# VH-VL binders against Peptide methionine sulfoxide reductase B3, chloroplastic (MSRB3): the designs that were tried, part 2

Target 1, 158 residues: Peptide methionine sulfoxide reductase B3, chloroplastic (MSRB3), of Oryza sativa subsp. japonica (Rice) (q6auk5)
Amino acid sequence: RGTAGRRRLQVVVAMSSSAPPPPPGSVQKSEEEWEAILSPEQFRILRLKGTEYPGTGEYDKLFAEGVYECAGCGTPLYKSSTKFNSGCGWPAFYEGFPGAIARTPDPDGRRIEITCAACGGHLGHVFKGEGFNTPTDERHCVNSISLKFIPASEDSKL
Key: E = the ipSAE of ESMFold2; O = the ipSAE of OpenDDE; V2 = 0.75 times the mean of E and O plus 0.25 times the DockQ between their complexes.

## First folded at step 1 (VH-VL)

Design B7 (framework fv_bexmarilimab)
Fold by ESMFold2-Fast, scan of step 1:
Structure B7 (fold): chain C 158 residues (1-158), chain A 123 residues (1-123), chain B 108 residues (1-108)
Amino acid sequence: as target 1 above (158 residues)
Amino acid sequence: QVTLKESGPTLVKPTQTLTLTCSFSGFSLSTSGVGIGWIRQPPGKALEWLAHIFWDDDKRYNPALKSRLTISKDTSKNQVVLTMTNMDPVDTATYYCARIEPYDLGSYAMDYWGQGTLVTVSS
Amino acid sequence: EIVLTQSPGTLSLSPGERATLSCTASQSVSSSYLHWYQQKPGKAPKLLIYDASSRATGVPSRFSGSGSGTDYTLTISSLQPEDFATYYCQQYGSSPRTFGQGTKLEIK
């Protein structure tokens, strides 16, 4: 078990506490269960590792403030502040939330697949060393269909 | 079956404008992700990318030639047109159009090419 | 502008031999944007390898690509007569999209 003695359990004076992110692999469902919950296109991409056509995604050109969650399990994956215009035709992020993104080499050993760490849903691929002016010099190139955008709820003046 | 073919004048005088048409079949530029690129090759030299246009009308030009180049599409006719102004003898080259397809996340490759058309610029 | 430098400029080999062609970028390029094309005299280029290592449809298994960052390689494990051609690497990751100067593979 990798949770025994975790330091997060020692947070005593959290004035506003959020639940810790789900552990890796904590959301497990059968293929049949995912198919029942997801749309056909979400299932194709998140479970069958499909790719949406470039420039067609809902979030390709969206730069509003908010959080991008996994469309399959709802785990927060990316802050809108890490999103940048890489010109790739898919939403691009330079960094995920700590522990949210799992990395696995593709069978060909060349590309590195990124998945939601909690549920294993396919997001896309990460590329390094391309010279982008970002803190990580990484490009997480992600299918819009793998994501659900949650706008920042700053409307405190209703 | 995917086919592309370049058409236009084969002889152009210095200072004239070159207009080339790429006519294609077997696919549509209304299909998401698809584009057409123009590439040229002077005799005995390397390939040089000129411009591309995608299904969503996104256009990019080689910065070295940008002031001289215009690319447009007519999706209903399955045609892409490249115009290049102020032709010079150094612009003598075989001009190709090619289909651009997404092969990976964030990746585009030119998978089918026209046969090319040799354009000679001389008096 | 990303400059792609191919070496050697000319490679003279006999059928049955292994060919190794190099492409070096002036700055780091994502492997997903590095492609190889084959061009025979009087013909249009043909896509051979896309995304550094993936063979295009109909391309024989003797062709393989590898590399990352600034260094990329195309290998032909056992040359056939039809493989003698000029090979170009290309990056499609930044404007302008650029090609290498080509490696001419010729019969010894």
Scores: ipSAE 0.008, ipTM 0.531, lowest interface PAE 9.7, mean pLDDT 84

Design B8 (framework fv_bexmarilimab; at its last look DockQ between E and O 0.59; V2 from the best seeds 0.00; counts 0 for: pae E 6.8 > 2)
Fold by OpenDDE, look of step 2:
Structure B8 (fold): chain C 158 residues (1-158), chain A 121 residues (1-121), chain B 108 residues (1-108)
Amino acid sequence: as target 1 above (158 residues)
Amino acid sequence: QVTLKESGPTLVKPTQTLTLTCSFSGFSLSTSGVAIGWIRQPPGKALEWLAHIYWDDDKRYNPALKSRLTISKDTSKNQVVLTMTNMDPVDTATYYCAHSLEWLSYYFDYWGQGTLVTVSS
Amino acid sequence: EIVLTQSPGTLSLSPGERATLSCTASQSVSSDYLHWYQQKPGKAPKLLIYGASSLQSGVPSRFSGSGSGTDYTLTISSLQPEDFATYYCQQYYSSPYTFGQGTKLEIK
């Protein structure tokens, strides 16, 4: 009578240790260093706080699953699940990753600039209370040039 | 099509109050991000921003003229009203109202034709 | 307040020539808040460039804008007869929202 040893399948719950978002200001480069590694358009938007023409951004109408990273430093900024169609002509998100987005009121006292908390790269502006049917009713209006989209299929390899 | 038109007196006496109305069409001041501004231009001189009002009734004034200026809106009538007290001959100018959308970049993309206001005794 | 100084005050050129207009701010202004307008006699200003370098819809491609910080430039690559007008830069970076004194582009 052979005692069939019950192999306990240890389900190793691979806790995907989501690396904590890099601390604010963790990526420091001189403007010359940024200019050397960024495209002219990236440099114009991220470092000189330019704005792309509405409706021309690569990610304006993209709604695929994935993560949007800072085009400058690679820090994750937004989940695709937080992206929504605002009709404004730029990628719109209702929430960023915790601690990933820095907010600075503009000198006019009305608009709020959003930047990558890690490298200080300019993303765009955040608007509140516009009546969107989102969990936060915030609209992060972000330049596509400031972002790099990483499809969900690629994130599983990290 | 977006249109704006200024209306009001073209002649004002010194110390009197100027009331100008901006009537607009093609957009609504209930739309988020929309603002209407007033800009004036003395004959042969540069442009001067006076005030503007947002869809949410937030108001901004030129600090140098704030004590004399009041801006208000009637969204249902598609009108914005600017009042300026204690008018002086130096206030003689063409007065423009203009449309702006704050979430793009705050510029004036549509303008009224302007109305010349002369301050004279 | 931010003072915008335009130069030259008057620019005399011929059709077909390149025009370069300067706008200097008394302090740094974000490029998103620097705009250019064209004004013809007896008419309202017309928006040409917004955010330092973005061409307004319907504006000919011969118009371009550049610059950052305190120094901005409007360029007209090849002047057409209809381009002779006064040009203003404007900032919405801080109150009061100021205009430059203008550059008059006149036909030589």
Scores: ipSAE 0.531, ipTM 0.825, lowest interface PAE 1.3, mean pLDDT 92
Fold by ESMFold2-Fast, scan of step 1:
Parts: structure tokens; sequence; C-alpha cells
Structure B8 (fold): chain C 158 residues (1-158), chain A 121 residues (1-121), chain B 108 residues (1-108)
């Protein structure tokens, strides 16, 4: 669990612990509830598994320090430090926060869908073994519309 | 610009083997996520997917035709070759090759012009 | 294999009218693998909509797609003369990758 910095606790030891992600499926809403709180484009991508056009996403070329949250439920998904330039048209990360990303292979095994584990929101796909010089040799290729970037200077939870 | 073009014989006799070549430019099959598919369409009929070849040399075939089909690539020549054995008049169709990308859910965004192959004696 | 059934087989309408074309899958597919193509006589198919609802670059905004699971729809809000063509849905969710039989949109 993280400690709020605004409280100015003697927090050095407590801040070394990581907050666990919400449990898988812990954020559940009806289709009508999601439509009420999401923009039409967020609903299309997060709930109907749409894909944004390559090169058009807000975060495709952003490399500022911060945290990427699920645009639907606010769960932290990726640290900016895991973001890398893969040369594709979408933001790419080599790993998510522990337990934050769920994986579902397609039936023929060519692609693996990634979703927010807490709410099931569609993020994109993970690709493996492409020879990138990252710790995981994985590329999480993610729709910008599925994410909300929180700059490090505005993230008071860490 | 991405371009694809099919080439091969336009007339094939029954029992012969058909070999079609897809020549392309504007992309490389060595690029991660790139794939090329072959689709055919008999006159006045629907589209039928035949085979796919991926950047990592993985191959997929339509099970209805798998015993007759071979797909291969020559990355240095920017070519994909489809071979279909034991041709029959019912195989008369326009044959297309098309580009797809793994991170674009493999939709066919660029198509060749198509080549009509007629099978008759 | 996943069978895609398009209805109606032929749709006769006039310019300015709304067209609604259906595609039903024999089993549930992920909507990000459902695509729509337009084909005019003698030409290769042209991608219109990918992932059930995403409009391809250069395609007019009168085209839209919707659906999930087994039921998908292509809508043309106000038909133009150049829209009279055959439309195909396609799934890439499971091999063999299949197309519907097509819906022919013809002038009334």
Amino acid sequence: as target 1 above (158 residues)
Amino acid sequence: QVTLKESGPTLVKPTQTLTLTCSFSGFSLSTSGVAIGWIRQPPGKALEWLAHIYWDDDKRYNPALKSRLTISKDTSKNQVVLTMTNMDPVDTATYYCAHSLEWLSYYFDYWGQGTLVTVSS
Amino acid sequence: EIVLTQSPGTLSLSPGERATLSCTASQSVSSDYLHWYQQKPGKAPKLLIYGASSLQSGVPSRFSGSGSGTDYTLTISSLQPEDFATYYCQQYYSSPYTFGQGTKLEIK
C-alpha cells in the first residue's frame, strides 16, 4: 500500500512497500454504466475492444516521467520507466505493474490480448521474442485512449 | 507507398500446378508483425481466404485446401509465392495477395490488383 | 470454422436513404478481429472498418460499424451513388479466417 505524501508522515520504511493492484475483476459495471462515465471513444476502445489509428495516440511519443493509469477505472498499469520506443504507432511498455495486466491468447495463439485486470478494459496486445533490448523481450502495445498519464510531479500517492 | 502485385499464368489446365508470385514494395517481410495473405474470388462468388505467411515464417492454410497449398517467402526479393496443386475448373478465380499487420488485428489494408486464373482444358 | 452470415443478401435502396447491413458469426468473436470491406465490380476489396467500429483513414464519416460477440452491423447514414457495391465482413479471430457471403447494395 502506498502512503499519501501530503500527510508528511515518517514514511521512509512504509514507502518501500508496493501497493497491491486491485483484485482481478474488482471493478464491475454494466454496459450502461460504462457508457455514462466514458467518452464515446473510450467506450469503443475499453469496452468494445476498438483500436486507435497508429501514430495518432496522445502518448505515442511521450517519454515524461510518471504513471499510466487505466482510463476506465484509474488502476495504475505502467511506470513511465518501462516505456520504450519500438518504432510502431502506439505506446510500448516492456512490463506492467505486478498483477495489473491480464492476458488472453487468441484461439490460434498468434496474438495475446492485454486488458486491465481490475476492470477488464481493453489495452491492446503483448508481443514476445522480437529481439528488443528490454528486460522481458516483451512489447505491450497499448492504445493511448485506454490510458491516463499522471506526471510524476502530480502523483501524490508515491 | 505500399504496393502489391500478383503475377503468374492466367490459363492453367486441369491437374496442373499453379504458381503465383506476390511482388511488393514499401515494406519488408522481415519487419516484426508484417504478414501477407492470399485470398481468391470465383466469378460472382464470395471472397475465400487461402493462406497466410508471417514475418517469423509461420504459416497458416485454409484446412479445406491445405493438402494442395504451399506458401513461401523470399524476403531478399520482396516476394511471397503461393503454389496450388491439382488445379480444377472450380478453382477458376481472381487471386489476390494482401498486406496485414499483427498490431492492426491483421485486417487487409492494401491489396494487389488481382490476377484472374482460368482453369480449362 | 467460424461461419459469417450476412443479411440481407441483396439490399435495394435509393440515394439518400440509410443502409443497415448485418453480419452474424456462428460463435462469439472478439470485436477487434471483425472487419468490413467494400468491393466494386472488377476491383480489389477496400477496407472500410476494422475492429468492428474503427473507420479506416480516407473513408467517409457516413460509414459506421458496431457490434460485439456474434452480432455486427455496418451502417451507411445517407447513401451516395458511389456506395452501391458489395460489402463483406471478415473475422481474423480464429483460423481459418473467413469472410461472409456478401451483401449486394443495389440502386432501387
Scores: ipSAE 0.363, ipTM 0.746, lowest interface PAE 3.0, mean pLDDT 87
Fold by ESMFold2, look of step 2:
Structure B8 (fold): chain C 158 residues (1-158), chain A 121 residues (1-121), chain B 108 residues (1-108)
Amino acid sequence: as target 1 above (158 residues)
Amino acid sequence: QVTLKESGPTLVKPTQTLTLTCSFSGFSLSTSGVAIGWIRQPPGKALEWLAHIYWDDDKRYNPALKSRLTISKDTSKNQVVLTMTNMDPVDTATYYCAHSLEWLSYYFDYWGQGTLVTVSS
Amino acid sequence: EIVLTQSPGTLSLSPGERATLSCTASQSVSSDYLHWYQQKPGKAPKLLIYGASSLQSGVPSRFSGSGSGTDYTLTISSLQPEDFATYYCQQYYSSPYTFGQGTKLEIK
C-alpha cells in the first residue's frame, strides 16, 4: 500500500504521449523507408489504405486506460477516455488529440478519410451525426493496425 | 445470416413504371452505417449501379438515370423499394439489391439472387 | 465519372496456372474503395477482395489483390476448376459508382 515505485520508464512514455503532436506533415519517408520499418499488414493499411476485417483488430474491444499512437510514426492520436463501443467491429473514438487527425472528404462527400496529420498514415474514416451519446457525436472508425496502444502507468495518475 | 431477395414484375411494357422490392433479413436498415444498393446487369453486359439508400435516409442515384429513379425504405418491414419510370427495351436486365456498409467502403458484401425484368412490346 | 478498364477481356488458362487480372481507373481512386467480385453464369456477383487487397471471409487464400492510384491487380496463384468465371472490379469512391467491363477467365 505505501510502497512507491522507483522505476518510471512507463511514466516517461505516458508523459511523452501527453505532449502536443508533431506538426502536420512533419514525418515524411519514402515508400521504401516505410516498407522497411512497418510490418506487411501495417504497410498495407497505413500506406496503401487497407481495411482490417471487422472484429479481428487487437484494439476493437480494448478499453484499458492509456493512449493510442500512430503505429507508423508514434504520434499520439487518441486518449482511451474518448474510446466507445460503437458495435461496428473496429475501434471507435469520438475525438482525437487537437491537431493530430487530418480529414479529407471523399469526392462524393459521404465519407471523410482520417489520417495521422504528422505522417499521413491512413487511420480510417470519421462519421458525424449518427446519434451516439458522446460529446461530439462523431465516430472516428479506426483500424487497430494503424494504432499502437500505450497503457497508462500508475504514476501518470498519482 | 444475411439474406436479400428482389421481387416485382418480370415483364413490363415500354413506358410503364417498374416497381421492385428488396426484402431482407439478418440486419436492420436503421443500424448506423447500413445501406442498400440497386444494381442491374443487361444480358451479357456489365453491371450498372442504379441507386443507394442509407440508414440515415440519404439517397444517391446514378446521374444518367436520376430523373427516372426513386428509392425508399420501410425499416419496419425490412424492405427497400426502387421505382423506375418510362421503361424502355434497353432497360431489360437482371436487377439486384445488395447490402453495403459505410465503414467497409460501401462494397456489396451480400447480394440478392436477382430478378430478370424484360421490357417488350 | 471514373471508368474502370479491365484487361484482358478474356483469359484462357489451365487449372494450376497463375492468373493475373488488371483493372485500370481513368482517375486515381482511393484503394479502400476498389473492390473485386466473381460472377458465375446465372448467379449474383460474389465479393472476393475489398479495399484493393483485403480478402473477404470465406474466400480461398489463392486469391489476392494489390494496387493503388489507377492500377489494380487481382491474382489467383493456382487456378482451381471453380475459379473459371467472370471477374469485375468496382469503385465506390466517386459517383456514379462504376464497375469494370469484366475479365472472363476460361479453361483452355
Scores: ipSAE 0.083, ipTM 0.666, lowest interface PAE 6.8, mean pLDDT 85
ESMFold2 (binder alone), look of step 2: mean pLDDT 92; pTM 0.929

Design B9 (framework fv_bexmarilimab)
Fold by ESMFold2-Fast, scan of step 1:
Structure B9 (fold): chain C 158 residues (1-158), chain A 124 residues (1-124), chain B 108 residues (1-108)
Amino acid sequence: as target 1 above (158 residues)
Amino acid sequence: QVTLKESGPTLVKPTQTLTLTCSFSGFSLSTSGMGIGWIRQPPGKALEWLAHIYWNDDKRYNPALKSRLTISKDTSKNQVVLTMTNMDPVDTATYYCARSYDILTGYYEAFDIWGQGTLVTVSS
Amino acid sequence: EIVLTQSPGTLSLSPGERATLSCTASQSVSSSYLHWYQQKPGKAPKLLIYGASTLQSGVPSRFSGSGSGTDYTLTISSLQPEDFATYYCQQYGSSPFTFGQGTKLEIK
């Protein structure tokens, strides 16, 4: 769904360093259009706000260099350098690309849902103040199925 | 104040279908991260998880019993319904519904509030 | 299926004594997914501890939990009369999530 590996990472790096963040809601599709594009499991999680079983996700223990994109719309969401071990059973990041992650408080105010700002795809939740040694004191706990990992070195295999 | 209560028949004959309803108040099953599970306990034995339903209508079943179980919700009525087919005397147990809510980092963690339980006896 | 084995099956103690209850998993479980419940006769279970070591709101400080991997412990530092009950551990590291067989605390 785009240029892979180093070329995609260079485009993302250029955008993150000088380009403005993607506008909120810049990718709009009907749920029927999303069903046509996404796998059933991707649709369940990204559009119906599902959660994958802890410890089962493809990216739970992956620490290779690269970029994590939204599985729905391809928007870059997280750098691998922001990924850390939190023990939660899902991939954890301490910050997203500027403007890439939208936040919505749950109705009871206890948790904050995180979504892809461009398409509204459900990612997971963000937690604050847990005392992890991260620059933000935040943990973005994210479904692997919501993400597509683009390796930094994939382009070299071409 | 959060409450859950089980209702349904207390006596079931072998081969019949059991239908139990969990009625709850003090929270909404439309709240992100909320779920309701069904757990049973045969007399003098351990707790056994049966099925779970989440606020987004995602459903999970114990693989050992999956072919016999159906779980559904009616968010507007604050109810979750469990159906179990082909009942056998070994299925005699107290059946509980319980709320699961993300305490640490996920939907699938702990049952923080339980119904009182309903004893279902299977005999001819 | 992860099997949780609790020991001992029964503990006979007096009020004021320290109780130590063990839960051993057949496979390693993240401590984040290990929980403890208390059940009194004729009543539903009550959540005591989540994530191996964190007390649920309203649970007295005499209760504590510890452990990692396959070995987990629930401790009650000074038993009160209301603490005599059956205790269950539960895991959600793998589907289906499972409960131990229980440890019964009874008055000596």
Scores: ipSAE 0.013, ipTM 0.566, lowest interface PAE 8.1, mean pLDDT 84

Design C1 (framework fv_cofetuzumab)
Fold by ESMFold2-Fast, scan of step 1:
Structure C1 (fold): chain C 158 residues (1-158), chain A 120 residues (1-120), chain B 111 residues (1-111)
Amino acid sequence: as target 1 above (158 residues)
Amino acid sequence: QVQLVQSGPEVKKPGASVKVSCKASGYTFTSYAVHWVRQAPGKRLEWIGVINAGNGNTYNNQDFKGRVTMTRDTSASTAYMELSRLRSEDTAVYYCARDYYDSSGYFDYWGQGTSVTVSS
Amino acid sequence: EIVLTQSPATLSLSPGERATLSCRASQSVSSYGKSYMHWYQQKPGQAPRLLIYDASNRATGIPARFSGSGSGTDFTLTISSLEPEDFAVYYCQQRSNWPLTFGGGTKLEIK
C-alpha cells in the first residue's frame, strides 16, 4: 500500500553534505581492506554474501523519510519513498536510484542477486512479477546490515 | 534494431472506449517496462502509466485511475492501453515508450503515436 | 507532483545562432550529485526523441551541438549552432518523483 506522502524534505547527513554516487565498479578495495573497515557482520553480508535472519533487521519496519546508502561505500541506493511493506521479513524497495543497483543471476538460475553497483557489496535479491502495485512490480529484498539510513529534514524555502 | 509500432487512428464518440496497441521488436520484450504518454493538440505531454511487460502489472497516474487499463501479450510482444468513458478532452495522440527495469525513467524508444479523436 | 516550467514559451532564431532553453522544477530533482532531468525534441507530426538524460548526458546519435546542464531546480538545454532541422518543440521531463511529469515545452521557430 503505497502513500506517496507530502514530502518537502531533503536528506540530512552529519556534515549536511553528500558526495556524488560513484560510477559502477569505481570503489575497489582488497578483501583485507574491507575486513579492516567493516564490522564482522557487515563483512559477512556485504563481502561474503550472507543473509540476516528475517524480521531482525534494523530497517525491516522503518518507514521514516530519508535515503538508504550502501553501508560499505556510502553510495545512495534507495529512497525511502520506494520502500513498501511486502511481508518478506527484510526491508523491501520497488526500485533503486538509477544505475545504483547491479543485477546478477544466482548460480541456481532462480533468483537475481542485487549488489551495490559501485563497490559490489551484496544487498540481497530482486523478485519480479509478484503483483505489487508499484511502477516496477519488483521487490528488492535487502539486508538491513547492507544499508545505512540517512534521515530527511524539512526543506528551507526562499 | 529496437522498434515500437502502434495501431492506427481511432475516431470515437463520447462514452465509448478505445484500445491502442504497441508492438515491440528488436529487444527482449519482457525485460523492459512500457510507459504510455499522451499529448492533446497544442498541449504538453502527459504521463498515463506504466506496465511491467514481464508480468503484466501496472501503475497508473491518479488522473487516469478507473478509466485506463493496460495489458500485454508476451507471445506477440505487444502492449495495450484501453481508455474507457471517453470525453472530448481525451482527444490526443497516444504514445507508448520503453524504459529500463532499473527505472531509469527516461524513454529511449517511442512508438509513432496513435491519434484518438473523440467527438459527437 | 513536481511541476516543470519551461521558458521562453517560443524562441525565434536564425540558423547558426545559439539557442538556450530553460526548465525550472517546483522542487529539487537532484540527489547526491545526480539530476533526474531529461530532454526531448518533438518535430511536427512525430513522436518525441530523447536528446539528453540525467541533465547532461547525450543520448545515442544526438549531435554534439546539443548539451544539457544544471542541477537542483534550474536546468538548461543549449543548441550551440542552430540548424534548420532543429525546428521543433523541446520538453523537459523529471523522474525524481512519481508521477513522471513534463514541462510545457519551448517552441523553437527558425526565421
Scores: ipSAE 0.008, ipTM 0.538, lowest interface PAE 11.5, mean pLDDT 84

Design C10 (framework fv_cofetuzumab)
Fold by ESMFold2-Fast, scan of step 1:
Structure C10 (fold): chain C 158 residues (1-158), chain A 123 residues (1-123), chain B 111 residues (1-111)
Amino acid sequence: as target 1 above (158 residues)
Amino acid sequence: QVQLVQSGPEVKKPGASVKVSCKASGYTFTGYYVHWVRQAPGKRLEWIGVINPYSGGTYNNQDFKGRVTMTRDTSASTAYMELSRLRSEDTAVYYCARGDTYHLYSEGPLDYWGQGTSVTVSS
Amino acid sequence: EIVLTQSPATLSLSPGERATLSCRASQSVSSSGTSYMHWYQQKPGQAPRLLIYDASSRATGIPARFSGSGSGTDFTLTISSLEPEDFAVYYCQQRSSWPYTFGGGTKLEIK
């Protein structure tokens, strides 16, 4: 799309694709509950802020059309259209869905951690000002294990 | 210089709890995971679990069945491992070790170890 | 969990001889050209000491006589010419997945 005049004065019924993300902190579980429902590797990365090795992630080189959800809580985090090749060895995105990504400085002050705003699951880090040719000049460098890719239907690709 | 210094030996009765400390120095305490490993006399090393000192988040090996609680004090750069409902089979030397990282780049092996804390469970 | 089996349980050799220690994993601990297998040395009354990480990289300060090799499920630690201080217990450990696991150990003893 991207058509002029998409600003509507009276839109009473919201389309499902325009629904806002869950509020920050809206998905709360004990660490024991998370451990019960996540794989050990998902728990390590999403709850304990681990990092997968570069080049090993399922989504490192995937550029198919779809949506990336939080592997922990299912919240939509990134559109495939925001994914780009940064060469970092992890999936990279230049922006998340509005309100979906929370930011917190690392203790050493050098990097900014990104997490799922709904459940607090660790995603990776965001870097700014690296000169990438993207609309935001941001690189969200994300663990594949933190994500669940939902492919667009075959009908939508026609 | 990286150092992990553990608390002294403990003697406990069956059913009691023990809390072992591990004081870190020479690096950014919140930048690395702290792992806990034990070794019964003459037996293999057993991985108990891990704590991320930055978040306080933990993963415990299921072999310890909810008896293990790991905590940390960031102001003191100290990690703690508490084991409850002690049995004679819990008699072992308990180690803390630095490993992995929450940083974006590669994780590592258990590169620095505490000296170990002897825990004896006897009636 | 990934089970690590070390063999032999005990290896009796003399100083100057070559030692070859085996570690077998119940499933692959390798991905994308990297093997997440480490080797530690433990002497009586001491904490383990890292020798080899990622199958073949020597840790800082470890003598050149120690080498590691292998990929997938089969790994080897080799000591090319034994020194008296090398008689100790050796453990392999995987970090490919949680829970982390250790092998049963190989005790290297003097003949």
Scores: ipSAE 0.007, ipTM 0.552, lowest interface PAE 10.5, mean pLDDT 84

Design C11 (framework fv_cofetuzumab)
Fold by ESMFold2-Fast, scan of step 1:
Structure C11 (fold): chain C 158 residues (1-158), chain A 120 residues (1-120), chain B 111 residues (1-111)
Amino acid sequence: as target 1 above (158 residues)
Amino acid sequence: QVQLVQSGPEVKKPGASVKVSCKASGYTFTDYAVHWVRQAPGKRLEWIGVINAGNGDTYNNQDFKGRVTMTRDTSASTAYMELSRLRSEDTAVYYCARETYSGSYDFDYWGQGTSVTVSS
Amino acid sequence: EIVLTQSPATLSLSPGERATLSCRASQSVSIYGTSYMHWYQQKPGQAPRLLIYDASNRATGIPARFSGSGSGTDFTLTISSLEPEDFAVYYCQQHSDWPLTFGGGTKLEIK
């Protein structure tokens, strides 16, 4: 809005996240290229569909304001405002940014894998219909190592 | 030192509501989930539901859906469980319990329990 | 819901003996290589106390004589040499699926 000298700026994380995510499959690298830029644990989880132990992840207990990006490609995946305590032992979100999350049934057909739509990096699984009091009744149960948390500026309002 | 201190015993008539409190101390209240569990005399433990003390999100056992309301007051570091339309079968000791860590679903600290008796 | 069946319902032993308590789940409680089965001890008039989490990990402050084992549907709590304070009711609990459920309990009593 207006201009009136220098002011403390309220940083709105949602503004940077309002842009559409990159198109599905827009970030392509060989497994050798991914192995060169990811840590061994990031490679195991994002590329080999590994799972971190419950309760051990960096973001399991984090409820600070910010945005969670794909650790592999930097695509914004989740707003901190969609994060909730589901009790799954991993960070849980009830929805991703529009078009950011791809869904694929697991080989056993009982679970739905979630991946970063841009690069295909494995995030975890989505569960539906558990009766959580969220707008979607979905639980996106995500490995912390698949994510990079970008804190809102210290000038941001909660 | 971590403590969960619950409100005192309650005696209610069928059809009434009861609200049990659980005051936390010795840790950052908003970093942990609080679960509610009950135990009728001589019977097994029965899980009622959970509240995220930070954001207020709840999930309740479907057996109690429509009768249980969980809330918390972050300024008072207190969690509440209200059970409505009480029946004699609701006579039990009600416990609050802290998750060991967010999402662990094991309970490292428990309140002392609140006896609720429903009788006509 | 996942039903947990504990056996025996009552186990009568003397101090110094080994206790073996069983918990059987109606479906697997193992997900991603972790078995979501926990064990609690409850004494009369007291709240439960966490003993074992994720099938085999001893909780903080729990004596080494307590151990847990098992995976899938079959789990065991073992007390290698009973102390007088160990005579209590023991409950297993799962969290692989909603709602969280507890077993019926095993009462460990003095012979």
Scores: ipSAE 0.007, ipTM 0.504, lowest interface PAE 11.9, mean pLDDT 83

